# Miniprotein binders against Uroporphyrinogen decarboxylase 1, chloroplastic (HEME1): the designs that were tried, part 28

Target 1, 365 residues: Uroporphyrinogen decarboxylase 1, chloroplastic (HEME1), of Arabidopsis thaliana (Mouse-ear cress) (q93zb6)
Amino acid sequence: SSSSSDPLLVKAAKGQAISRPPAWMMRQAGRYMAVYQKLAKKHPSFRERSENTDLIVEISLQPWQAFRPDGVIIFSDILTPLPAFGVPFDIEEVKGPVIQSPIRTEEDMKRLHPIDFEKLQFVGDSLKILRREVGEHAAVLGFVGAPWTIATYIVEGGTTRTYTVIKNMCHTAPDVLRALLSHLTKAITEYVVYQVEHGAHCIQIFDSWGGQLTPEMWERWSKPYIEEIIHAVKKRCPDTPIVFYINGNGGLLERMKGTGADVIGLDWTVDMADGRRRLGSEVSVQGNVDPAYLFSPLPALTEEIERVVKCAGPKGHILNLGHGVLVGTPEEAVAHFFETARNLDYQTLFQNHVPAEKAEPELVV
Short names: E, the ipSAE of ESMFold2; O, the ipSAE of OpenDDE; V2, 0.75 times the mean of E and O plus 0.25 times the DockQ between their complexes.

## First folded at step 18 (miniprotein)

Design r5 (from v4 with E62Y M72K; at its last look DockQ between E and O 0.90; V2 from the best seeds 0.00; counts 0 for: SAP 70.763 > 70)
Fold by ESMFold2, look of step 18:
Structure r5 (fold): chain B 365 residues (1-365), chain A 82 residues (1-82)
Amino acid sequence: as target 1 above (365 residues)
Amino acid sequence: SDLTQRLEELLQRFWQLVEEIYRLMEEGVSPEEIQRLLDEIEKLFEELENIAVELGDPELAYDIYQLFMYIKLLLQSLQSRL
């Protein structure tokens, strides 16, 4: 149900009139914060930090307490749901995520089963607590990885710089790959709905490795599955906006719009004015400050934030970075980013003081 | 420690490469400069990955991966200027 108390971020995602852009940051909780580093020393297992309700909530609220973002994203991982449908993984001290039993054959596919939410109760419980803690003052965000990105982890057995196994699989075992992507699509759809039912106001889909495909390959191997997720979620959760982000999306923007997402997240390599023109006014945008500006003098950061906001226009914009926060980012720069966003006012920023007979239309970016 | 000091030096080198890529975006770039940057980035991330191995820190490995994705996208943007 719609309410005057809907968080600012939800209103922006839906293209409603608002007085300033909401802001949050991808990876806003993390090692750049001293408070996170102290907690991580006490709890050195990443699996514990991402799968224990009390720790998830504490970590998720660290940026809220420090910076007052307009969005509070659950501290989690795109791999978190994998054991719930038959793909166990480890976080190794040296290699990071490892999937010891990759899925590459029809026989491997037999290990998959429908998603089991009893194994994900910590996600639901954490979302409910976050919703209670922030009240109407911020949106609670859930997230998932897109089927292509998740399939890449499962087929490769972890992170990769080459993607050679899954790319070869497109040719050598396409029916197995399509079956894997279809299974993931169903599991991810249910996981999105689960997060919404447990408190998420908005869901972000990350296709972190979709940018490693040519546009034609992306249209074949990623887009249809994302479109299916969004279609199903919109039927079951019609009030919940969906944000869609790809790392390296400059050549894909118009294609991304075709998925039906409410918000397209832009990386920083795309000029915001150009991205807005290419996408039009029917979809909202998120982004896209270059995270390197957080290492700049604060006046330069302010100038860039204002430039991005002016280019995005006064409607349908969620201010964010065009990438996740990078290691070593000064906390004072993050604080400044959110303070700048909070103090913006669209009426002042887009004001035209020319006489009425000489007034020009406000430029829509 | 020596490893911590080396990590800081490699991160400084990372930001030097980022600044160089931005400079070349404004000045123009040659295919030879692109190849040099590719070689330097590969060497840098080989050393960063070795540091992550010696420190045994999976979150550092993830941080390094995020840096790699960032500079890869930035370099791809530079390449599109050819």
Scores: ipSAE 0.691, ipTM 0.889, lowest interface PAE 1.1, mean pLDDT 89
Fold by OpenDDE base, look of step 18:
Structure r5 (fold): chain B 365 residues (1-365), chain A 82 residues (1-82)
Amino acid sequence: as target 1 above (365 residues)
Amino acid sequence: SDLTQRLEELLQRFWQLVEEIYRLMEEGVSPEEIQRLLDEIEKLFEELENIAVELGDPELAYDIYQLFMYIKLLLQSLQSRL
């Protein structure tokens, strides 16, 4: 039963008829906000901010308080579950995420264990609080990294530009890499279910590094594990929409449709109308305003939002950026984006697009 | 600080490269210009990362990484128009 109580974002994800697109932003909590910068000065550790329930809730609610988005994503990291399944990591001031002991061999695989949710209680408690605080006014969003994306960090030992080690493992140690990806698939599946059970209305899967693969490599090394996650989650949590997002997905759209995700996230390099044609009517879309438009004059931002919304059509659209909010983005532009989104009406936007009936020339006899 | 000023200069150069890429999407681009832009982007981000290191700001490193992903995707879009 489509409960009348589903948040606007969940209705959009399910392709239900609504009056306007719901809006949220990737990285809607972050340094561009003065309130976040104040909090980050008090709590300088990113791990402290992302692994403490009170701080997670406070940070996640900063955009809610300021802008009233239709989606409130938990403040977390895709790497947050790593210590819970046997991969410790540090966020070094210098290098970002660092995994001191990469997994590259069958012997290294012995360090992995099933996901331990006692180590992730701060995520569960935060999602419960967020669900209470936003009530029916927004969707609470959970998220995870895709197995390939997480495996890239684990194999490389942190952030990489070249993906040299993991790309080599595809050829030199394919069984080790398949074992790692299969372990991650199980852990991430359980972590998605855990987030839903603790109050996530919708889950986003980030395959941030999937766009750096050839379509063939993505179909071999990323897609099967994402399909496994989505299938398992859909079986356990059938009413939870899944958003699937890849940075640089323009060459992957038709392949992404095959995963069983309810929503495909588009980056800004994809034409929204082209993306809609390629994906078809059975899948919803998210996006895809260029984050650079938040630095433009507010009228130009309004026009671009309206353009994207018109290109997406009146159903199954979640308005977002094509990527996260960039550093230095004006808070006023983010406020204007959400205000613009709240003031949109599909009847108004599409009434003026009734093609003038070609008045057949009355043949004056 | 001198580091903060240098960060602002590099962020300004980032936006100039973004504007250049958007212009080249309209005017057309050569493979040699794409290679020049790649080399400039790589150098810019090497300098940005070094500053993030020197500032001891892990969140800045993440923000810089987002800028890198942004401009690399933009440049890949430009390259697909060749």
Scores: ipSAE 0.591, ipTM 0.867, lowest interface PAE 1.0, mean pLDDT 91
ESMFold2 (binder alone), look of step 18: mean pLDDT 87; pTM 0.841

## First folded at step 20 (miniprotein)

Design s1 (at its last look DockQ between E and O 0.84; V2 from the best seeds 0.00; counts 0 for: SAP 78.829 > 70)
Fold by ESMFold2, look of step 20:
Structure s1 (fold): chain B 365 residues (1-365), chain A 103 residues (1-103)
Amino acid sequence: as target 1 above (365 residues)
Amino acid sequence: SDLTQRLEELLQRFWQLVEEIYRLMEEIEKLMKEGVSPEEVKELLREIQRLLDEIEKLFEELENIATQLGDPELAEDIYQLFMYIMLLLQSLKEMLEKLQERL
């Protein structure tokens, strides 16, 4: 039937009563799967795989077909929208994404324009198809990079381990950097709304490089822009939960809560019981199984999943890894993770029982 | 190919380094409970430096292999491994800082 009931993942994100945690995995589609490797051999251009509607849909549905996760995230990249607002990039075989014309000055800023969704039709079309294909059985997730993270790529011209140009720019040209971040905030806000309007049930914001900032720098250069995105999106899309994840977020949890996100994603270095206590009951949590457990014996994986779920509690938890799936992860372990999650029942897991009556002790010497 | 075999060897070494980081975390937890000496902290600092040097060499070689194979997705996978181990190492560093404060 054509029910309008929220998927399990959306209910969990909103803190509603449910019988088990929904589960999905960051990077659940990818090279660890044989079916993905076969498709990538037939279509060796990563750009084509990430920008062709038919390939995006096929790739996004590979984990759905194999594992039946409670969330299906679109196969995409945080850099995908950049050409749509004036920042073209290439995918080089050696260096990956390269931005040939970085933005570092006021003159460079003139190349930016409002986001052009005609250049992103493949995203919208893919989301619509995914929504139809999974029906009521899973949530469709969209995602974006946070303004700081996107700005690091635009300023540095690609991937770097040092971030020296943008860090220097914080001191040498702060007004230019603030203007760039403000432009990105507007573009990303519209891109979130676009994904929601085209089928996404839930949006995850990744601040992949936010964990490399001191908390004070994060409060200055990342948090305000994330807050603005979340506020604007909640006004325009009030029924859409927002998940917020930073790689390396143990020292930032309370500050992340201040963004107004509905769900805080925890990395695995944070003890889940501690993270739940620090965040309180006002926000839901996502995570946070260490991806290394996917390389462990299956009973140890089961035990760790159950420990994490018990620590997170029976309300407001989306089960996930605390990191994206790592290369070489066994498919059998991923299947086991999802099967374990589907078979959880909060009543059983948190069961309190009255002890059976005990036999009267026998007095002997 | 020999590049593919070398890649497998380096990935095995990656997991060995991860295991060593967890072993050091356990040692720090033990010392937090039992008490710690300045010499024990000094030894932990030396071992962490050895790990940093080994991690640097490992990722230089992994990146070189990804370059020779011309595979940007492999490069991204290697980057994800780097983020994983550096976060783990940062967690170890924070534990050591807390141990040092006990000194």
Scores: ipSAE 0.702, ipTM 0.867, lowest interface PAE 1.1, mean pLDDT 89
Fold by OpenDDE base, look of step 20:
Structure s1 (fold): chain B 365 residues (1-365), chain A 103 residues (1-103)
Amino acid sequence: as target 1 above (365 residues)
Amino acid sequence: SDLTQRLEELLQRFWQLVEEIYRLMEEIEKLMKEGVSPEEVKELLREIQRLLDEIEKLFEELENIATQLGDPELAEDIYQLFMYIMLLLQSLKEMLEKLQERL
């Protein structure tokens, strides 16, 4: 039973009637904020910031304090759980995430073990604190990488533009790759449940690299493992909405609907009204304002927010960007976005959509 | 620093490239209404390829600067910019493909 106490974002995710869309932004905590830059100068290691409870909480609350979003996502990384299941990584100043020992063989797979939550206490503790700090005023968001996305990092040894190694493994070592993806699916499932048990109201699954696959390859190598996660999480945490996001998902929408996610995240290249038609009424949508509009004059940003909200319709919409906040985004524009979102009213926005009752032509007899 | 200044210059160039892509989208939308010649499509394809080459070069330079600055969060921010513009460019290509189907 959806308690009357669900955050606005959770109500939207569940398609419940509410007065306005809830709003949050991907990368709402980040370098565009002066308070973040100041903290990052004091604590220069990204891993230090993302793996320390006090810093995670402080950073996650920076947008909460500044903008009062309807969603507060934990400051973390999709790679954060890797050391907890046997994949150490470093964040090199140059290359971003580096996995020194890629997993490409059955022998490499022996390094993997079940997820150890003793190594992830900072995530659990942070989620508990965030849940306390925001109270009933916002949803706390957890997140994970999808198995394919995480496997890409593990197989490639870090960030890739070509995906050459993992795409080759689909053909040259498919059993190894399936074993890796299956291991990741289990670990990520447990990690999602762990985040929910520690106070996440909603979970976002990022298949950031899924959009780089052909639709056929995505259905074969990503979708089944995401479906498995969502099914397992829904069984254990039936009241927790799952948001599923792929960057570049315009060709995947109908396939994404099949995963059992409560919310499909749209990028800004998808027409919101088209996305709603393709997804249907049974799934909620998230997005999808172009992050570039945060650099536009505030009136143009307002107009675009209203356009997106009108296209999404009065139910099952979480207002977001179509992608993360870009570097150099003005804090004032982010503030304006959230203020605009708070001031929206569905009754006002949709008042003029009373179908004109066909005035029956009075037959002047 | 000289690196910070160069970063700002490259970020400005990024936004110029974004504006060029949006202009090309508007041009394609116009051509979709007014009609298009095979020659115009070929010109748009050449312009898209030019933009691709320039984007790749821009991001190589941005990555090299992030490298020299020793800033992993900058590398992630640059990566997000890359994902942004590549998605935009993909959308432009898809619009051009739809325009080609009208020939």
Scores: ipSAE 0.552, ipTM 0.827, lowest interface PAE 1.0, mean pLDDT 91
ESMFold2 (binder alone), look of step 20: mean pLDDT 89; pTM 0.871

Design s2 (at its last look DockQ between E and O 0.87; V2 from the best seeds 0.00; counts 0 for: SAP 75.619 > 70)
Fold by OpenDDE base, look of step 20:
Structure s2 (fold): chain B 365 residues (1-365), chain A 103 residues (1-103)
Amino acid sequence: as target 1 above (365 residues)
Amino acid sequence: SDLTQRLEELLQRFWQLVEEIYRLMEELSELIKKGVSPEEIEKLAEEIQRLLDEIEKLFEELENIATQLGDPELAEDIYQLFMYIMLLLQSLKELLSELEKRL
């Protein structure tokens, strides 16, 4: 059956019985790797690195070559599709992503158009190559930003700490913001489908800024659009697992379950066993080792990995960090993480869970 | 470069602040078990506020260095550090709030 050939990560996402958790890391390709630093010196533009097929493939495969993760995420940005639907951006050395022409009015909305995949061929071609290069040994991961997260960049004109403009638009221009979010929902849905059609086994949705909302604001302004994406993608790509991740999601878990995602990503501030209780058995979990443990002695990292895996239980767990790999992380620690993950066995880890023998009811004679 | 050295110093200070937060989280967790006085909570709240103020200054300086180095990828890396420590601080504040509810 087609299910037997699924990568380990896809099996875990689907809650299938497997011998160990699959492992990957958010930001597993990045500056902590010497090979990445060398490539980045040769190709100093982030846009060049993230929008060139050969560079995308090379960078995405750096962790694959070094560590053999069970997931290989495409090297890209959540903002990469913006130019393809009418929002140009620059990555300034100083400010990070800058959107020179924020969208805040109905007149600004006229600049938006349907997503043009001719402008995104480098993503599709890269996913096809990655799928070929990893074969059946890993899952290729695509990803997107959630509509609220992308709208935050578009409305604020780049990175923000206060979210003042977009939070104000919730009150001052709610129809414009709903129109923007609806447009983004359509564009992102098509972009997810495009990534799947080009070889993504699994898609992660990042609502990176969703955690900065109150639960009520998140339910009103983020959740409906994520639900729409997931529903539309599930209808078109029923066999593709969707991972949904919010940084700072401890207050949102029950609400996140409602989105229809197959996997909820947990940050490290969520207790994995608590997360499992709150989410229930029907949803898989991803995470959630604290990225700081990669700076700890390797035995302590091993113990924490084993703790997290034991707390998650023997099904529907994708081992990851609770957030991306931090700058300065030792490559040896990342290597050890993946080696530890490969050496895990659920039978060994859970052997001592002898189900409490049902004490036979003592027949009170 | 002098900027690279200052970046390394600030990254070291970042990790020290992370250790201070984890230590405070342990202390709060112990206080939740033992009970706490209002005066101890007020003192902890002041200490958390000092940490917040120091983190803000640290990140202002880190961003300024990333700026001067002309390294957008460093800016993203710094932003990830910011997201990391802010999430820790939020968790610390939640523990403090839980402690306050037990008074």
Scores: ipSAE 0.575, ipTM 0.837, lowest interface PAE 0.9, mean pLDDT 91
Fold by ESMFold2, look of step 20:
Structure s2 (fold): chain B 365 residues (1-365), chain A 103 residues (1-103)
Amino acid sequence: as target 1 above (365 residues)
Amino acid sequence: SDLTQRLEELLQRFWQLVEEIYRLMEELSELIKKGVSPEEIEKLAEEIQRLLDEIEKLFEELENIATQLGDPELAEDIYQLFMYIMLLLQSLKELLSELEKRL
């Protein structure tokens, strides 16, 4: 289904034969880069940086200019679309994102409306520019938060470490919560399609707070809505791979596969060889180098990259960290990560494997 | 400034705690192979609880610094560190639970 003109990352996501894994990093643009820090001093408002087309493009291209990743993700926020369907938020200098009017009751739900893309033109415009700037040399990635994660922000009123309100709603007001999740599913589906139509080659769904649910609760409160998004997007955007990532996903891998995602992103606490065996060969994987290795000597980082790639196998692997880039990460280590990935060659890494048709019963690899 | 210096000290302590967690994971892995006494399990559980207590203190102070600096991106960076180390600690707790089952 892909063509020879597809970026390497798209080919990998679809499980096609390629010569090396594509690589990109979650949070690859950010405060660990000196160039980002300089830009942020000139433009101190996060809302401006994430909602002004020129700034979005400049920031998104900073890692491209420095490291030439195989994927360029738009600089944005999972909360960015919220005002477009009736949930305004503020960025408070003390608390960060704050939703002053949380949605917790049926009456609160009346504030929601269908997503209004006139309020999101900066996203579409930025994706188009990124698509033109990177050309055939990288995939442009868009992203969304999963309905559970977005609902958590909306119900809690901001960032939380406890998730107390939404977890209680699962028991005390389940019909309201299901209605909220259903509305978000529709809005997020349209937002995914919007990003694809404006230039994204690939979409990552983050269920950042889904990992705080037991597997049974995740099956009830998150999976069905993600599955609906993926099903609808595959119908409307059949050439666009979907990557699905949950932080803390070791107990959820087989359940995540059930959503129909093209690529399952693994965190670094999952052994890649084990994750690949559990998921099988029909779905691709992304990940999962421990971000702490970026603080290690460069030869140790090389060894770990090679170990992860060997464990993932020569098919259907997008090389990434198992977590977003951490604050204080040396830029030299990030550059080394991408240079190592570009210089990998599957034929060299796997040349000693003996295919079954070449092996005799008494011989083993 | 004092606040900037304190932030750097806390980030250094964060990485020391990560190193301690990995050291304990290696120790637990060896004990799985060699066997363990109830006394050894109790000592390991106490050490893991100490790590949890130190992590909680560390992030309370880190979050206070981010609040005082009024920098929502720093707060997000700190949250990412928290998610990272708590996932490691959970993995360590699960390994200890495996050892306890052998007793």
Scores: ipSAE 0.684, ipTM 0.865, lowest interface PAE 1.2, mean pLDDT 89
ESMFold2 (binder alone), look of step 20: mean pLDDT 88; pTM 0.855

Design s3 (from t5 with Q12M S77M; at its last look DockQ between E and O 0.90; V2 from the best seeds 0.74)
Fold by ESMFold2, look of step 20:
Structure s3 (fold): chain B 365 residues (1-365), chain A 82 residues (1-82)
Amino acid sequence: as target 1 above (365 residues)
Amino acid sequence: SDLTQRLEELLMRFWQLVEEIYRLMEEGVSPEEIQRLLDEIEKLFEELENIATQLGDPELAEDIYQLFMYIMLLLQMLQSRL
């Protein structure tokens, strides 16, 4: 269990009693902020911004300085570890991430090697600095992509909207794909442990493209590898909660719970009351305000935040959006979101709340 | 700039489509409306991707991809109401 010195977010992830939900936002550092845009103009290379320790730290702390979220996630990318195990990538101005030498055959697999943390020092150094900078006032979050999502990039050679090559490979070269997924599972496990050892309080696993699989395909090609990561990490890092998020996860919630994650992140299309009921009170949830509410009048945003929090219940909830912050989001709305969250009080919000199934019968006499 | 102004126009169109999808969830939707929305979304994102390309901004391209994931999931939600 967590200690009394754990950040609020870690306590929530573990289902501990707390006075309000911690809050942070997926993609909370980024181009929606004027301060980020100014920095990006001075440093136009994304690889520089995401691989230089000083820039990573500055960017990661921009939302902390502006909004005081309960979580500070490292500015990074799910592709960042790829060169460290034999898959270099470029960021092309036209295509974005490109893997010039995709892995699709047994011969291609020979390029893979065990993850080399000497190539990832900027990640470890940045996490240590973030931990010191935020002190006891926020959790530092690390993150990884799930094996299916990472394999999709490696097989497709970049970003895809169709997933055609990897889906076809499930049928035409399944043994190669399984070997790739197994290698990634080992590398990602070590990368999670590395981030924890260098300061991360909590790790989020993103299976960004897992939502594009049918549930049966997801159970075959993604879930077993995520289970293996989580099992290994829980053994090696027993105090570190794991958050698991899939975009488009309404049909997968119970299957996601089966991975053993401590927290299931809900996308915004899932009704929070329904998601809580399906997952049970023993598993923590994250989410799930629709990011479109950040474009609404502030009172409507307040009401939706309160509705989501009431639906999630007074334990095991990390308040977040059900999606990453969208480009063009007003900074005032983000500030309001965090101020609303800080001013919530479970005692006041849930005073005298008793679920109907737990109400005591009244005396008839 | 002209590209920046065009980007703003396309983002405004994006939110108009989002609002339209929410309205159709309330009113009811037909398969013909879903196909029309798919066609408009594809056209919109072709233009958005072209703007990101012309600006040489891979981070903008990632932002556009996030918008695509959002609206496609929203459309799937609308389809389930059919």
Scores: ipSAE 0.711, ipTM 0.896, lowest interface PAE 1.1, mean pLDDT 90
Fold by OpenDDE base, look of step 20:
Structure s3 (fold): chain B 365 residues (1-365), chain A 82 residues (1-82)
Amino acid sequence: as target 1 above (365 residues)
Amino acid sequence: SDLTQRLEELLMRFWQLVEEIYRLMEEGVSPEEIQRLLDEIEKLFEELENIATQLGDPELAEDIYQLFMYIMLLLQMLQSRL
């Protein structure tokens, strides 16, 4: 039942009638903000910032205090749950995430165990605090990596550009890779439920590396496990919208619809009206302003926001960027984006769309 | 620092490449121009990553990676217009 008390973002995700699109940004807490830079100088470790309740809450609330977005996503990482199911990792200054002991064999799989939430209390406690701090004024967003995306890090031993090891495992060790993906699917399902139980109103699934697969390989190696997560979560948390996002998803939209997600996140390379036609009216959309428009004159940013919102139509749209906030983005442009979003009204935006009745030319015979 | 200044120069070059790609989307592009852009992007990001490495800044490395993903999507969109 749609409670009248659902946050605007949750109503949009469910395709409910609302007055304007809710807005949030991927990477809305980040280095473009002076307050974040100041905090990051005081607490230089990314693991320290992302694994401490007080710091998570403070960072997650920086955009809330500055811009009042309709969505407040928890400050975390898709790799944060790895130590809780038997995969330690480090963030190296040079390499980013490093997994010292990749999982590539059936013997390596023995290191994996069920997810231990005692190691993730900082996530649960942070979500509870965030839910209290934003009240009914915003949705608290949780998120996870998709099994394929997480498996890529685990198999490669960190970030990769080539995906050579995991793509090779699809052929050389398919049973090991299926076992890994199945283990991750269970762990991520429990982690999504855990986030919802601790106060997430909505969950985003990031299949960041799913776009690097052929459509056939994505349907074989990513989609089934995402579909399993979404099905299991919807059974346990039926009122929680699920957003599914892939970077570079223009070739995957119809396949993404098949996962059962309530919202498909579009990147900025997808025409919003084309995305709506391809996805149909049964699924909501998120996005998809090009992050480069945040470097444009504010009037041009306003026009692009209005264009995207008009192309999405008056229901089932969550206004976002098509990708995360880029480094060097002006805080003023982000402020203007959220102010523009708050001042939008669907009645005003769609009033002047009287379909031009094609006056049939009266054939004067 | 000299590294910070070079980082700013490379970030300016990134935005120039973005503008060039958007222009080529309107004017049209050849496969040879796409290859030139690929080679220039690769070289730009090798240098950006090296600077992030020298600065010891993992968040900068992630921010650079986000720029890489952005421009590669942009280039893929350009390629789709061939």
Scores: ipSAE 0.655, ipTM 0.882, lowest interface PAE 0.8, mean pLDDT 92
ESMFold2 (binder alone), look of step 20: mean pLDDT 90; pTM 0.876

